# Designs tried in a protein design chat: VH-VL binders against Serine/arginine-rich splicing factor 11 (SRSF11). Part 9

Target 1, 81 residues: Serine/arginine-rich splicing factor 11 (SRSF11), of Homo sapiens (Human) (q05519r33to113)
Amino acid sequence: EVIQVTNVSPSASSEQMRTLFGFLGKIDELRLFPPDDSPLPVSSRVCFVKFHDPDSAVVAQHLTNTVFVDRALIVVPYAEG

## First folded at step 22 (VH-VL; from z2 with light chain R53K K93R)

Design aa2
Fold by ESMFold2, fold request of step 23:
Structure aa2 (fold): chain C 81 residues (1-81), chain A 118 residues (1-118), chain B 107 residues (1-107)
Amino acid sequence: as target 1 above (81 residues)
Amino acid sequence: QVQLVESGGGVVQPGRSLRLSCAASGFTFSRYAMHWVRQAPGKGLEWVAIISFRGNNEWYADSVKGRFTISRDNSKNTLYLQMNGLRAEDTAVYYCAKDQYMAGFDYWGQGTLVTVSS
Amino acid sequence: EIVLTQSPDFQSVTPKEKVTITCRASQSIGSWLHWYQQKPDQSPKLLIKYASKSFSGVPSRFSGSGSGTDFTLTINSLEAEDAAAYYCHQYYRYPWTFGPGTKVDIK
């Protein structure tokens, strides 16, 4: 399953998001919006993460309300349908 | 009161193995990634390895890949470093360090000395 | 790999004077740089995170600045207890490297 991470600091690129969510387990896919090479200024980013082990996605939701850089993350399951 | 206490250092010959332990207390151990960082005598700091919250993901510095294995036992609040194929260049004080969600290493142990010599 | 350099290697400074330490990254790391202090015979201690944010309990005389490739740690009035080695550390991209250190002694 895929998790949605919102309220992500714009100072975090996909590299840092892979590191942070790699603390929960091996990642199969990670997508950050806007992507790393986007020139657009934003106030926050949204990240989608698919873990190799679905149990990592459950544990990752415990990062909700954890301050990352300068703001609290929101980590929820993402409906794909 | 956060405490990290390393143990298991000593003098060993090249090619031998050694296992380091880091006993953690004063925080919820399973909520944090943990690192090993080393410092050769009279030298600077070198990052060695990191392990994820549950021990299901790990990264290593190139200098130790294939020889060192980081692990943890969350039921014992203990971090480990298995060091195989030790070389003279591995001689260092080894610190365990707590990762504050990529905001730096906010707590460090006092270190344990590993000396690899003939 | 991202290489960090520090300047100067060593400085000896009169008490109450200003100390400036620089760190340069071989490529842009945004603000993903942290500073550590290591007093003689002690473990490192986190001082500054994200280039400029003071860690809890760090005296106000310590400050950090910079982004991209050029970073500065400042001690605005050196105290005797500040004699230590100072290391920058990048947390931008694996492997997460340290600078070579700057030793600060008191005259």
Scores: ipSAE 0.795, ipTM 0.930, lowest interface PAE 0.8, mean pLDDT 93
Fold by OpenDDE, fold request of step 23:
Structure aa2 (fold): chain C 81 residues (1-81), chain A 118 residues (1-118), chain B 107 residues (1-107)
Amino acid sequence: as target 1 above (81 residues)
Amino acid sequence: QVQLVESGGGVVQPGRSLRLSCAASGFTFSRYAMHWVRQAPGKGLEWVAIISFRGNNEWYADSVKGRFTISRDNSKNTLYLQMNGLRAEDTAVYYCAKDQYMAGFDYWGQGTLVTVSS
Amino acid sequence: EIVLTQSPDFQSVTPKEKVTITCRASQSIGSWLHWYQQKPDQSPKLLIKYASKSFSGVPSRFSGSGSGTDFTLTINSLEAEDAAAYYCHQYYRYPWTFGPGTKVDIK
């Protein structure tokens, strides 16, 4: 039900990430690091997405190697705790 | 090559319903969000609705909320727009468009005309 | 919602001249701005994505620039086939709105 997305463009905010992965299913929680209000510029960000439907997390992994904005995403399952 | 073909347009009276279809080919339909965009005669483009890959999420423009329903059948590579309670201001050419992961709508159909008039 | 405006509404241009179309967003949208071309009696076509990246197959005479709130579409040397309406579109925030369009005619 939770995925980790790496190689996220700094140009994508949490809102755009929510839109993109909203295309996979309903999202219960989404966290982007560093957060949008972070003053530190980074070359890449990491996003965690918890889907309402576990099946959405499985389908979301197919977005690995899909170009989003300016780079290919890496989407893997993430085990919390 | 990618192809989108709309159908179902026509002339209807206000308050009536109409269902549009969009047949997709040339790409893996189930891996892309799909849009409806309309254009009133002589006017600009207006975004209408979007549907998720598997049809489990939908978003609508305020102008059509509660009246229009976007849906899809991935087994048939077909996008639909159910339009209820049609109004004169819904008169437009309706385009289906493919979403390229938010990098714009990279392919559009030829459009189908919906005319709502008494 | 984010409101997009365009300028000018219309312009008639002689071939080989430079065409400049501006799009302004009511708030900052970074580079989440796309441009579409719609020729008469045709469906829209994606022209520029993310403010400045040309879509596949787009002639080099087309270019986009800008970020934040102010964007520009430039046709370096207008061709007859460039007669069309041009629309900016923001994909920054729902609802994803279009600009009102700029019509370019050939003199």
Scores: ipSAE 0.930, ipTM 0.966, lowest interface PAE 0.4, mean pLDDT 97
Fold by ESMFold2, fold request of step 23:
Structure aa2 (fold): chain C 81 residues (1-81), chain A 118 residues (1-118), chain B 107 residues (1-107)
Amino acid sequence: as target 1 above (81 residues)
Amino acid sequence: QVQLVESGGGVVQPGRSLRLSCAASGFTFSRYAMHWVRQAPGKGLEWVAIISFRGNNEWYADSVKGRFTISRDNSKNTLYLQMNGLRAEDTAVYYCAKDQYMAGFDYWGQGTLVTVSS
Amino acid sequence: EIVLTQSPDFQSVTPKEKVTITCRASQSIGSWLHWYQQKPDQSPKLLIKYASKSFSGVPSRFSGSGSGTDFTLTINSLEAEDAAAYYCHQYYRYPWTFGPGTKVDIK
């Protein structure tokens, strides 16, 4: 139901991540790390997305190896550990 | 080769409706968000609407909200724009455009002209 | 809504000379700006993405720069086929708006 998105360009804020993953369906919850207001320079970000419809999470995994901005995304299921 | 072909434009009186189609080929249509963008004669580009991969999310420019409906049929590789309550200011060439994962609109159709006049 | 402005409105340029087009955003958009070329009676074509990255097949004479609110498209040696309108486009925040365009003609 939740996906983990890694290798996210630091130039993408939560606004752009909501737009991109909104292409898969309605988003119930999205969290980006580091958050938009972090002062620290980073080389990449990690994003977690919970979709309203679980089928959107399955389709979203097809974005793995898709170049977003300047690097390929990795999109995998995220489960309670 | 990617192709987008719009159709359904014409001359329509104010208050009437029109439905535009965009036939897509040369790419996996269901893996891309699609847009409508319009251009009034002699004017610039105006974004109109976007639809998600599966048609389960749509967004609209404020100027068309409540009057226009974007939709798609992935089994037919076709994008649609239903335009209700047409006004003179809707007169434009309407383009469909493919979204390259927010990297811009990498392919555009040739457009279809909608003229709304009394 | 993020408003984009472009300057100049119109530019007539001798072939092989440099063309500079500016785009300004009403608020910071990072590098979320794309440039399109529209030749007369044609649909737009993607030219520059993310302010500075050339789209595939775009001639090397085209380049883009800038971030935040101020962006520039440069044609470093104008060719006859470059006579067109040029539009900036922000993909930072809904609704995604275009600039009003800059027309470039051959002198």
Scores: ipSAE 0.683, ipTM 0.909, lowest interface PAE 1.3, mean pLDDT 93
Fold by OpenDDE, fold request of step 23:
Structure aa2 (fold): chain C 81 residues (1-81), chain A 118 residues (1-118), chain B 107 residues (1-107)
Amino acid sequence: as target 1 above (81 residues)
Amino acid sequence: QVQLVESGGGVVQPGRSLRLSCAASGFTFSRYAMHWVRQAPGKGLEWVAIISFRGNNEWYADSVKGRFTISRDNSKNTLYLQMNGLRAEDTAVYYCAKDQYMAGFDYWGQGTLVTVSS
Amino acid sequence: EIVLTQSPDFQSVTPKEKVTITCRASQSIGSWLHWYQQKPDQSPKLLIKYASKSFSGVPSRFSGSGSGTDFTLTINSLEAEDAAAYYCHQYYRYPWTFGPGTKVDIK
């Protein structure tokens, strides 16, 4: 199952995001936008995480309103296709 | 308030095993990653291991990989560290510590002493 | 792994004097650096998170600064109760490592 994480601090790289959501379960895929090598600074980023276990995606939604670095995350299910 | 209490430390010979426990209270245990950190006598802090919220992921320091196993029982609000093949260099005070979503370890236990000696 | 170094190893300071402790990372870690205080015969306590953010309950005389590879912990006007070891810690990349520590004594 896939989740979308918004309000991600620009100080968090894909590696830190992988660590944080690794606390929820094994990750098959993670994409952060804009990517770490992007030349354009932004105030907020978006992360997509595909978990190996669908249950991890459900538990990950509990991180909504949890402060990560300097702002509260928003974690919702993301429909693929 | 948050409280962490370690137990299980003691004196053991090299090659033996020991199991540490950490009883947690004052917070929703299953919503936080937990760490073990150790400190050899008169030395600095060394990160040992971390476990995910539900215990489905673990990471270890190279110095303990293959010998130590971190686990948790969320129904008992307890963190564990199974230590096998103990060595003299494993002698240390072992702390359990609460992770605050990577914003540091915001709470620590008082530690339990493990002494490995012939 | 990312190696953290600290300076000085030891410092004996008169009360009300300013204390400066530095931490250097072997590579850039942005602001993913935390500071801990450990008083004698006590467990460590979180002081500063993300290089410059004070943890709750920490006196205003403690402050942190820096980013990238060079970080500083400052105690403005040392109090007797500040006698302790201070450790920096990187949460940037696995394995997560601590600095060797700086011991501050009261002169």
Scores: ipSAE 0.928, ipTM 0.966, lowest interface PAE 0.4, mean pLDDT 97
Fold by ESMFold2, look of step 22:
Structure aa2 (fold): chain C 81 residues (1-81), chain A 118 residues (1-118), chain B 107 residues (1-107)
Amino acid sequence: as target 1 above (81 residues)
Amino acid sequence: QVQLVESGGGVVQPGRSLRLSCAASGFTFSRYAMHWVRQAPGKGLEWVAIISFRGNNEWYADSVKGRFTISRDNSKNTLYLQMNGLRAEDTAVYYCAKDQYMAGFDYWGQGTLVTVSS
Amino acid sequence: EIVLTQSPDFQSVTPKEKVTITCRASQSIGSWLHWYQQKPDQSPKLLIKYASKSFSGVPSRFSGSGSGTDFTLTINSLEAEDAAAYYCHQYYRYPWTFGPGTKVDIK
């Protein structure tokens, strides 16, 4: 199961997102938009995370409204339908 | 009133084992990653290990990897460090520390001294 | 591994004077740099997070600045209770490392 993380500080790279969401469990795949090497100035980022254990995705949603760096995260299931 | 209290330190010979404990109170323990950080006498701080909220992911410093195991029991609000194959260079005060969602270690225990000496 | 260096190693400072401590990273770490204070025989305490944001309850005389590779902790008017070791800490990339520390004593 995949989660969508929005309202991510532009100061967080994929490395920091892997670390933060690694607090929920082992990660199989993570994608950050814009990617780390993008020169685009942005006000926020979006991250998609797939956990090895689906229960980690359920627990990760509890990070919604948690301040990370300077703003509250929004963590929801990513619907593939 | 967050409190972290380490215990289990002592004097041991090289090659022996110790298990450190850290009792946590005053916060929802299971919602935070936890660290061990050590400080050799008269020296600086060295990060040792981290464990995820549910204990299903952990990382170690290279100097301790394969010898130390971090674990936690969320029903007891307790963090552990199993220290096997102890060496003289493991002599340090060991602190447990609470991770504030990568904003730093906002609370530390008072530390427990481990001395590895013949 | 990202190496942090600190300067100076040691300062002996008259009360009320300004203290400046620098931390330099071996590669860019953005603002992923935190500062800790450790008074004699005490555990460390978080002072500054993300290079420049004060942690809760930290006196206003403490401030941080910098980004990338060069960071500064400033104590605008030193008080006696500020005699301590000060450590920078990078949370940019595993393994997360500390600087070697700067000891500040009262003259």
Scores: ipSAE 0.729, ipTM 0.920, lowest interface PAE 1.1, mean pLDDT 93
Fold by OpenDDE, look of step 22:
Structure aa2 (fold): chain C 81 residues (1-81), chain A 118 residues (1-118), chain B 107 residues (1-107)
Amino acid sequence: as target 1 above (81 residues)
Amino acid sequence: QVQLVESGGGVVQPGRSLRLSCAASGFTFSRYAMHWVRQAPGKGLEWVAIISFRGNNEWYADSVKGRFTISRDNSKNTLYLQMNGLRAEDTAVYYCAKDQYMAGFDYWGQGTLVTVSS
Amino acid sequence: EIVLTQSPDFQSVTPKEKVTITCRASQSIGSWLHWYQQKPDQSPKLLIKYASKSFSGVPSRFSGSGSGTDFTLTINSLEAEDAAAYYCHQYYRYPWTFGPGTKVDIK
């Protein structure tokens, strides 16, 4: 149910990420790193999304290479260890 | 070529219902969120609703929430807008629009006119 | 909701003149602002995305600038075919809203 999204534009907030992946399905949890309130300069961010429906996580992987804002996303399944 | 064609508009009395359709072609329909946007005669654009790729998430403008329902049939490449409890202020040209991953609505239909009048 | 305003409401311009349309957001929206063109009796068309990026097929005379709360659409040299209404649109926060529009007429 969890995916990892890399190559996320620094122009995208957690709210935009929630909206984007909300297009795939209901989201139980979303975390963006660094967070929106981080004072450090950011060149790229990583997002973790936990979907309510496991099928949404599978579909979300098809967004790999989809351009979001200014860069192509990389979406892979994430196994919490 | 991307094409969106709305249908189902017409004249109805207040309180009545109407169902709009939007036939999509020229792109992989199931990979994009879809919108309805309306425009009252001589007025500006008003966002109405959005539906997710698989139709499992929906968002609505407050002005239509509880009365309108956006849906889609990906097997038919068709978007729908069920409008219940229509009001005079719902009179508008209704456009279906394709979302491009939040990079704006990159394609629009020609619209279908809905007139609510007693 | 985020409210967008535009200025001017209307302007009549001679061909080859420069046209400037402004859009202001009630709060900062970064670059999450798009511009649409709607010619008479036609559907809207995407012109500019993310404040300054031209959509495919848009003539080079169209440009966008700005960030935060203040944005500008510029037509460097107006053509007769540019007579239209222009709308800004924020995709920053739900509900997604449009500006009231600016009508550009050709003299």
Scores: ipSAE 0.854, ipTM 0.952, lowest interface PAE 0.6, mean pLDDT 96

